VH-VL binders against q9lj97. Designs and how they scored, part 6

Target 1, 262 residues: q9lj97
Amino acid sequence: MSQEEQPKRPQEPVTYGDVFEVSGELADKPIAPEDANMMQAAETRVFGHTQKGGAAAVMQSAATANKRGGFVHPGDTTDLAAERGVTVAQTDVPGARVTTEFVGGQVVGQYVEPRPVATAAAMEAEVVGLSLQSAITIGEALEATVQTAGNKPVDQSDAAAIQAAEVRACGTNVIAPGGIAASAQSAANHNATIDRDEDKIKLIDVLAGATGKLAADKAVTRQDAEGVVSAELRNNPNLSTHPGGVAASITAAARLNERADI

## First folded at step 27 (VH-VL)

Design e41
Fold by ESMFold2, fold request of step 28:
Structure e41 (fold): chain C 262 residues (1-262), chain A 118 residues (1-118), chain B 110 residues (1-110)
Amino acid sequence: as target 1 above (262 residues)
Amino acid sequence: QVQLVESGGGVVQPGRSLRLSCAASGFTFSSYYMYWVRQAPGKGLEWVAVISYDGRNKYYADSVKGRFTISRDNSKNTLYLQMNSLRTEDTAVYYCARQGRHWYFDLWGQGTLVTVSS
Amino acid sequence: QSALTQPASVSGSPGQSITISCTGTSSDVGGYDYVNWYQQHPGKAPKLMIYDVSDRPSGVSNRFSGSKSGNTASLTISGLQSEDEADYYCSSYTSSYTLVFGGGTKLTVL
């Protein structure tokens, strides 16, 4: 509680775009005190504590500056955080746990916690069909999404992400008839007319067996992950990616491959 | 050109309700925090309520909590104050005020008089 | 609710310089640079004259200036004119993230 310091007058609000890689309307929003409190609560629920130097800490620092400058008031929330939520989600992939933090549906933090290589990890990878000994392929990462978001209804952002992944795996910019991207696009179009989520076509329905459905496959690279994330983001009306979704799984695979590639 | 115009003041009995309006023109209303500030006859200034630029966040002075509600309609460029359970101590000129970049009011309306008397 | 002390009245002759004080504490005037001054003529709304200690809004005469030292802020009006006769209020941000006003000073131009 060090308060005996020269007062400093903030000149402009600190926005989400100033401190996070976010886009659209959220990027221009001043970080609000209740947004930060919601993130702290979400981090504490998942980790048992606030992450040092993590998204909640960054948001609290920004919110304090914004309160001092009069850009926000104590107790303020942004409309995007209040309406679309602040969440921390964890997904398990072979060899790692990926934690993703969201504000308004957009990623504001993502952390990979390595897991020791063990027979338990090999058994888990066998269940999801992912090889632990070789580089993870685009097809394998798509199949792994079944375990992290298999019950998610397919939407247009999923279809775009899957198309970007298939294009990168196969080296062609066209959707093959009967391919994964074609199936995902059809599912997204169908789901647009369905009200109840339990009645919608799910990611498991289009991604199961993805390795066998791709015309060609390759190891996931960082560039591949960047392209898939970009596609998912651009094709989401909320300008965000999905927790545990296609982009998240491709990114996790790229990070695991990157660590293994010394 | 840039202005705030209050309306809805009048004489009312204790315990009754009154709604004030403030019409904004000449600026992007939805970019600003807005206040109601009151001044009892012969007395100084007292802020009463404040609302965020999108209308989601609202704050009140202790003397009016639970009785007054601030709101805004950004599509009509209008700020409101719903005053319930009025007391004689609420007698004042009520100003709407725009918060500037920091902790100051750079634009004021001309005020509307509310008199609470039996 | 007011934490800021102003003299009840001051007076001056045309052409004179006059100073109005606003005294608070280290939790407001002394601790922060968010002191403001408003002019209010009878029957009219307040008008912002000085903000953030010494900044002057566009359209406000340079005869108005602001400063502070320690826990006391000052509004100085040089070249006093008849139209300067009004009530003057200071306000300040506080460490509790809110505003307080001074009690006001009546300026009389003799």
Scores: ipSAE 0.319, ipTM 0.704, lowest interface PAE 3.7, mean pLDDT 83
Fold by ESMFold2, fold request of step 28:
Structure e41 (fold): chain C 262 residues (1-262), chain A 118 residues (1-118), chain B 110 residues (1-110)
Amino acid sequence: as target 1 above (262 residues)
Amino acid sequence: QVQLVESGGGVVQPGRSLRLSCAASGFTFSSYYMYWVRQAPGKGLEWVAVISYDGRNKYYADSVKGRFTISRDNSKNTLYLQMNSLRTEDTAVYYCARQGRHWYFDLWGQGTLVTVSS
Amino acid sequence: QSALTQPASVSGSPGQSITISCTGTSSDVGGYDYVNWYQQHPGKAPKLMIYDVSDRPSGVSNRFSGSKSGNTASLTISGLQSEDEADYYCSSYTSSYTLVFGGGTKLTVL
């Protein structure tokens, strides 16, 4: 004896805002089939497989419902995914590897893989089951970039991201001469005329000792990460953030800090 | 008044080209997927091409792929169909149609006749 | 090749009710609630009469109703009037993410 004869029709498209904590124009966009395919490809590139129950899987499910309802057609892409990109980035920070997934410059997924640190304090905490994790500062996140991208030549997108981070850490809109942002901008300008990467100034040259070089520092927040990601993205001709770069490190730190505050 | 008005039909020889236009009025044209649907004399309906609301995504029936191009100009509220390499089997009344919320057409133009013959 | 099956013609007298069938498969009419009906008078554009099985657009008479059972959808026109004389087409969404139309039914009001 059946009480229900027919599957229900979707009444409205499934948008990015329905399934992810995103804002602005992206939040109103129906998740499109090609957006989902791009995320699956990006996850496979980084993990060797799609992440079960992750952002690509959620997007594929939403895109299928949207195709059924007629809100999108097979092969559709959104303008934001096509123009601003779909990316997966990994950042190694003290105690963790963080993978962040982006659509149109906004975070749609993040995965934290705990990692032992090569320090006596971290090893002792693991032995006794203690967490040594505390709020990660902007300076600490900048220093972590040295471990993941220290040999990267400094470009304008790096300089923009570092400036965004420094002004947030110090609470001033003015770039101090001799600060980390000024050094990064000078390095990017210098590197623009140099053809060989081995001759360029590298991220380690500007970011080493960042905690000691900042005039002030603070714990990384989600707002800080959004600002730094936006700065790096808008100043990268490839319309993406750098894997293991400044924005990735700040985003990872923000995610770790918000998990500690649950 | 909400309406669609096609133009550009006529009699042409095989291998020639025509461009159809569809003027939309009385509704927010840029909010809708738009179709071209054709009907050969004495026959049923066949969708031909569809375009997304922003013009980014375009799709075609197999019978016209590579020969027809759909486009839209949202600033002029106009839908277009460029028909190249016309064949006698393309002879039909061509309608522009607005896709509703789901898989239906809630607004149709009056159609424009394209006749392809020697 | 996967057209929906409609009778070629149907007739009725003014004031009667008639039903036009549209038969597909479990991959279209039977599997989804996206069956639609269009009326087309000679020389005129199609007009949407029923969508999503049973819904009526604003301005369509309540004499027109839609239903389905299994793989067959039905358009019922009650209180037939001479103006109802037209061709009627059904359409459906398919599991292949596309639209199909029926071959059409000519309604004659005697």
Scores: ipSAE 0.429, ipTM 0.759, lowest interface PAE 2.7, mean pLDDT 84
Fold by OpenDDE, fold request of step 28:
Structure e41 (fold): chain C 262 residues (1-262), chain A 118 residues (1-118), chain B 110 residues (1-110)
Amino acid sequence: as target 1 above (262 residues)
Amino acid sequence: QVQLVESGGGVVQPGRSLRLSCAASGFTFSSYYMYWVRQAPGKGLEWVAVISYDGRNKYYADSVKGRFTISRDNSKNTLYLQMNSLRTEDTAVYYCARQGRHWYFDLWGQGTLVTVSS
Amino acid sequence: QSALTQPASVSGSPGQSITISCTGTSSDVGGYDYVNWYQQHPGKAPKLMIYDVSDRPSGVSNRFSGSKSGNTASLTISGLQSEDEADYYCSSYTSSYTLVFGGGTKLTVL
């Protein structure tokens, strides 16, 4: 999540780790002007404007400081931002819209917008801003992934993440032959033989109706998210999670549940 | 000892190519933007090219754009300048320089002379 | 034309104090917050003498000082010595964060 920029010593650049809860190589990278511009563009695309105090604003401030310090130059971009992208994705969950901002596959911002639900619970959520009456389940989180990454061809990392999610939802390591994990794996294997992305099986084909495809379901916990993230990372040659993908959706759900004290 | 040492200069004919090297020692090379700065005989300082920490970002003066290529090998602590399509006006002493904050250069090589003549 | 203007030459006698000016000539001088100064002897590489307008690197004589007023930065050399005879360059960055050098000033010690 975005943090207010603390005064940095003039001799050190503002890095992603200074302002965001990121890890790995990204954490040590000075924030570059083009990275900030990409985020600004992404926010504008999604929100119609840049978010005040949002990731783009924070990045712009940091990049400006870094330019002034000579730590970055105009036109600079970080390899991670350039190669893995800067993206903003929205996912609708029951009672809320979750917007997640990514740099190089890592979350740098998240916003939850309550949505009116026809039930009395919607009124309470409006007042408390984050009060979800019910915890988001793994199935719901998987289904929500369709909205953010539905058109993504299923790959091995997706399949692994979905499998991890199913295992955690059902409490069993046994992959059901007709389960969502099996379907995802089949899709990934199939896609590996297909040259054209247009002809590949997409996440929407697998995750649509995920809540009904799981033998059992449960509220997403942080531990579940960690497990799913780990699975996706291990099976991604880039060692990253897909923005708006399975791991990202589960993580978002976990965070929402924690905030709701569920 | 903290130092930069340029090499590769010489006399070449117009249109030819030359590659300069700058060997860095005594500091974390990958932590600095590096510049090539040249000085024509009896003239002032002119920046030629700059390269970022990991070599991803490169910028050139208009006078050399499209002809010169800056690169670096951090594993070898070496900065390079590939100069193609050399012109007589490229005749200069070429310095490699380490950029500090606020664009000061606190470390310079001794320079290497490039002479482009028919 | 350089965005930073220096006098072509200055001179002084041993023991005197001289000042070299560096004036931002760009319409947008907002980027000239930091000015650096270099000394260059004939056949030698430039040496950083002053950075960030007035800061002095370790090993540089306290006879060298820097200041700035408005769009003009100044290098002052007190107690002028024969060894101070050299070319002096100022540098900064523009509002677009592009490096710029002054045209240089030849200092002659009479």
Scores: ipSAE 0.877, ipTM 0.955, lowest interface PAE 0.5, mean pLDDT 90

Design e41
Fold by OpenDDE, look of step 27:
Structure e41 (fold): chain C 262 residues (1-262), chain A 118 residues (1-118), chain B 110 residues (1-110)
Amino acid sequence: as target 1 above (262 residues)
Amino acid sequence: QVQLVESGGGVVQPGRSLRLSCAASGFTFSSYYMYWVRQAPGKGLEWVAVISYDGRNKYYADSVKGRFTISRDNSKNTLYLQMNSLRTEDTAVYYCARQGRHWYFDLWGQGTLVTVSS
Amino acid sequence: QSALTQPASVSGSPGQSITISCTGTSSDVGGYDYVNWYQQHPGKAPKLMIYDVSDRPSGVSNRFSGSKSGNTASLTISGLQSEDEADYYCSSYTSSYTLVFGGGTKLTVL
């Protein structure tokens, strides 16, 4: 009589930190059914459907497991989701559409869809039917960060990440006066002297128009992402990357570019 | 000592209100779903209300919905049941119960008797 | 009617083994992998005896055991003793993920 291996009963609830790169209080919160429903509704509103393998699907699966285990009850919502909302936002940046998914103000998903830059060359490529899906560039990824973390005060970890990104984009270790790296460092230094976050320089102030601020640009590679992540981590006392921040955006871009090459 | 202690039971007339309390000790109260479960004389167990860890989510049995309100004060380690518009069929011993990791109740109070009679 | 059906009563002699069944309808019970059993003596609060079908809390006698076959969970009490005379309730959750109790079983030790 084959003892049907009773599915291993979850001993612990599935938390946001188990499935998403989130931090703080949210990371330890069990995923609740209404949170998942809110995300599903938000995705449907933005995309017209829920994304396969997207945040809503992941949350639904987690919530179902949590309900089964009695860790949450039908109708439950987390305080963070209830108070700060579950949202999906789209923004168009030069060369891409960025979709970001939020739970309680933290990024739980990000999608970048390359858009053909109507360059004269793209018009010629359209004629030749070669949909050269233009790879996401470092500049574009930096601009996309404005949508996910634009209101974040610039700190040393951000400055380091931005510098790493610029170096990789331009192929030079020389920080250009008035460049994005110099601006970020200046902002970080300034912010260190300011007590109130509302008075600090934000990432949006530095990264807006990043594609135009770079002397050179290139498609984001995995190596680029690793370099930027390393820079951010080394300069963060918490040894973590900011969700939706510079390193996260570059990493997302790299992943997308790799998928496009397949 | 890990324990739950109910209080506030008594004899009331139909239509009146009563508030039950359950004092928790010996464990992290805010980490558990809490239940009120009642038992009419000579009858079985019936869950009445449940409240989530932080008190945000509350659910009620159909028999008490709209009349009873469950609440908790985590700073005082206390669970409450406000019972309004009491009926004779609400006569029961009311237990406070802690939901364990799954669907079981691993901790019960001794119960408090509520008698609704004319 | 309770989504969980128990016999109204069972009896046994000291030293015997008895079994109490708890049967759920497939349509009403969402997961029988979380069946629990409680013992209740007259005038006392219920006590958890078995949880998650077959797990036993610390301090509960090894004479108590739980099992499940299909939609029927069972509590077995071996070496029946006079102190085992009590009401026994099973519990689980419905397909809508709501707690449900069985109707209870009165165990008499003859």
Scores: ipSAE 0.869, ipTM 0.960, lowest interface PAE 0.5, mean pLDDT 90
Fold by ESMFold2, fold request of step 28:
Structure e41 (fold): chain C 262 residues (1-262), chain A 118 residues (1-118), chain B 110 residues (1-110)
Amino acid sequence: as target 1 above (262 residues)
Amino acid sequence: QVQLVESGGGVVQPGRSLRLSCAASGFTFSSYYMYWVRQAPGKGLEWVAVISYDGRNKYYADSVKGRFTISRDNSKNTLYLQMNSLRTEDTAVYYCARQGRHWYFDLWGQGTLVTVSS
Amino acid sequence: QSALTQPASVSGSPGQSITISCTGTSSDVGGYDYVNWYQQHPGKAPKLMIYDVSDRPSGVSNRFSGSKSGNTASLTISGLQSEDEADYYCSSYTSSYTLVFGGGTKLTVL
């Protein structure tokens, strides 16, 4: 007669650790039906719909299997989801939109959507209600160097540090002609042929107005500072950074940003 | 010796309240969903209430919703049923039951009789 | 919350085999493999005899077996003994994420 397979019984609960890269207590928790409903509601508030293949859809599928197997009951919530919440947050930053989904304070999904670097991207971040006004940006740190070392002649270590900063601010590994890094490299090359420091191109000549010259900008992070310091060190004959120079300013901005809990 | 032992049954007038207890021993009580299941004299079985392993999630049959409250104290290995606004239709033997891996009860107490009569 | 249909009574002689039926719908017995059987002697608690259609708990005689076809589950007791005289209840999970019991079958051993 007909060859039908009997539906197989779920043998074990589907846990957060089975479907997401999470750790600790949450990893062992069966995905509960109300947790999934909370995520669906959070995605709908942010996107206007549940995203296909997103965290809510994964949780709904897991919760349905768990309900069918008797591992959870309809209306169940996980203690971590109930106490710490389920959220979807979007942050528009220069060059990208970052969407992060949380259960119980842990990331269960994070998506980075590249966006064109432009003043329009900065305007989109402001419309979403993001506040970066207290955070020091890479452009602002470069301009601060004018105040601390503006009269320093541009050398190859400065050019390398400025290039590292611009690459990080714009989110690209390709240096645009006519950018700050290009200007700094040209100045360093020119200065190598000049004997008198008074006749050399200075950091102020390259860095003044840096925030307006960058195609995109971002808050300075510790990793940004590490990259800029490394570039300045690697390209300095003395294997050191200049006090008050480009790397010093970026490092100071990163420290201030971390102290301000931004 | 894995067992469940109910207590607190008795004779009570309609509209009154009664609290049942179920003492668990011989297994990790906090790892299981627990039920109250009742059986009216000469009648079949009816599930009444269920509670999750941590006590957070509670569910009730329509016949008792709003009148009965299930609870548990995992530090005392004890399940409770608070029965308010009792009716003659609530007259039954009340069993404490442990849910197994799926949708079955693999451990039952011997039951406690609740009689609601004038 | 639909009741499952069982015969009110069945009877058999010692040594015979008997079968007790439990009929539901595609939303319970027919749609899922969570049908269970409980034995209850007078004045005693129910005892799980078969779970998940055909699985037997430790300590339950292999004379007890379970099966289902379509919307009907069956408990079969072979080699009938006088101590098998009891009430038997089936139960099933439902698509409403709840449990239902059958009305019970009184087994008499003649």
Scores: ipSAE 0.337, ipTM 0.718, lowest interface PAE 3.6, mean pLDDT 83
Fold by OpenDDE, fold request of step 28:
Structure e41 (fold): chain C 262 residues (1-262), chain A 118 residues (1-118), chain B 110 residues (1-110)
Amino acid sequence: as target 1 above (262 residues)
Amino acid sequence: QVQLVESGGGVVQPGRSLRLSCAASGFTFSSYYMYWVRQAPGKGLEWVAVISYDGRNKYYADSVKGRFTISRDNSKNTLYLQMNSLRTEDTAVYYCARQGRHWYFDLWGQGTLVTVSS
Amino acid sequence: QSALTQPASVSGSPGQSITISCTGTSSDVGGYDYVNWYQQHPGKAPKLMIYDVSDRPSGVSNRFSGSKSGNTASLTISGLQSEDEADYYCSSYTSSYTLVFGGGTKLTVL
C-alpha cells in the first residue's frame, strides 16, 4: 500500500504520483476517469469485485476530485493508460498468489495471498483440519518479485535489498558465496559497466528459484520488511523503493502475514 | 503579455467549411484545457468544444458534434476549430478561452465572427 | 432550458447595489459547487469577474462580490457605476461535469 501521501492542496490535481509509488511521466499525470474505470473493470474481472481501498477505489476518488477541480473531464484518459493499458494480473508462485495492478506498465498495487504449500507438513495440517494458512516466506516474496519486476536491471539498491532479505532469512550477516545476495551484488556491479539496459542482468536472473537458493527461510515479518526497505532506500540515490521490487514484495508479504495472524 | 487571439472568421455559405485559429501567448499553453465558446448575435454564451492538455481528449457540444473538430498544436501555441457542414445557426462570434481551475475561464480572446448565410 | 437560470435583466441607479442571481435548475444540481461570473460589454469578450463563488481575480474591483445559498449563486455589484452596464453570465458545471453557462443578465444603469 503506497504511503497515502497527503492529498495535494485542493488547487492541484491528484496525480498518480500522489497516490501511487510511480515514477516518470506517469507520476505527474492527473488521474483520469477512464483510467479509474479501466482499473475498476480489471479488478472486477480478476477479483470478482473492486477492492476496498484498492487501486480502483483510489483512482476513482482521485478522478472525482480532479473532475471537480476541472483538471480532467469526464471521459478523459491518460495517454499512458490508453496506450499501455490498465491491467490486473495474477501469478502463482510457490506458497502464494501475487496479484499486481498496472497503469501504463507501472505497478500501482500488489497483493500477495498465501497459498498452502503442499508441503508434507501442510498436507498433514490439512488432514488435521487446521487450515494453517502458511505464512509467506522471504524466499517466496523474492520469487514473487520476479513477476512484478523481473525485467528490471539489477542495481545497487536491488542488491542491497536482496542482501538484507537473505541476511534476515538466514539469520546471519555472512554473505554466502554463491548465494542470492552475492549473485545480486555481482549483477549490480556488472550492470554498472554496461550501457544498454537490454544487455544487463535482470532481477529474474537472480531471484528465480530464490526459495531454493536460500540456505534458510522464514516467514516475512514487519521487521524484515522494514530492514529490506531501509537497505533499498539507503542504496538508492532517489531514496525510493522500486514499485513491485524487492522491498515492495517483502512488504506486501509482511502485511499479508500480519493479516493472517501468522 | 498573456493573450489569446482568434482568427479565421468570415462569411460562408451553408454547407461550407471554415477553420478558426487561436494563437496563445504569454503562458504555458499546454498546461490548460482550451475551449471554443461561441455567442450568436444577441444570444448567450455556448461552449462548442474543449480539448485537453495534450489534445488527446476532445469533447463537443451536441449542436456541433460530428461537424466540428477541435485540435491544438502545442509547439505553436495554437488552438484550432475546423468547422464543417456549417449551418446558419452556427453564426456567432467564436471565442477561444482558457480554462482555469474549477472550470472558470480566466482568459478570452477578442473573438472572431463567423457568419453563415445563403 | 439552461441548467443555470438568470434573470433576463436587472437595473439600478448609480451608487446603488444590485444583485444578479444564478440558479441551478437542473435535476443534476449536484455539481454547482463552483460558480463563476463574467462581465461582457457590447462587442467585447467576456471577462472573469468572480470565480469559485466569491473569489475575485486580480484587477477586479472590490465592488463585485459573489455568494451562494443553496442552489442560487449571486453576484452583487455595489456602488453601481455607469461602466458596470453590461451583460453578466454565470457558469458552472453539471453533476456530470459538463460546463454550463447561464442565460445572461443585462444590467442597465439608470
Scores: ipSAE 0.888, ipTM 0.962, lowest interface PAE 0.5, mean pLDDT 90

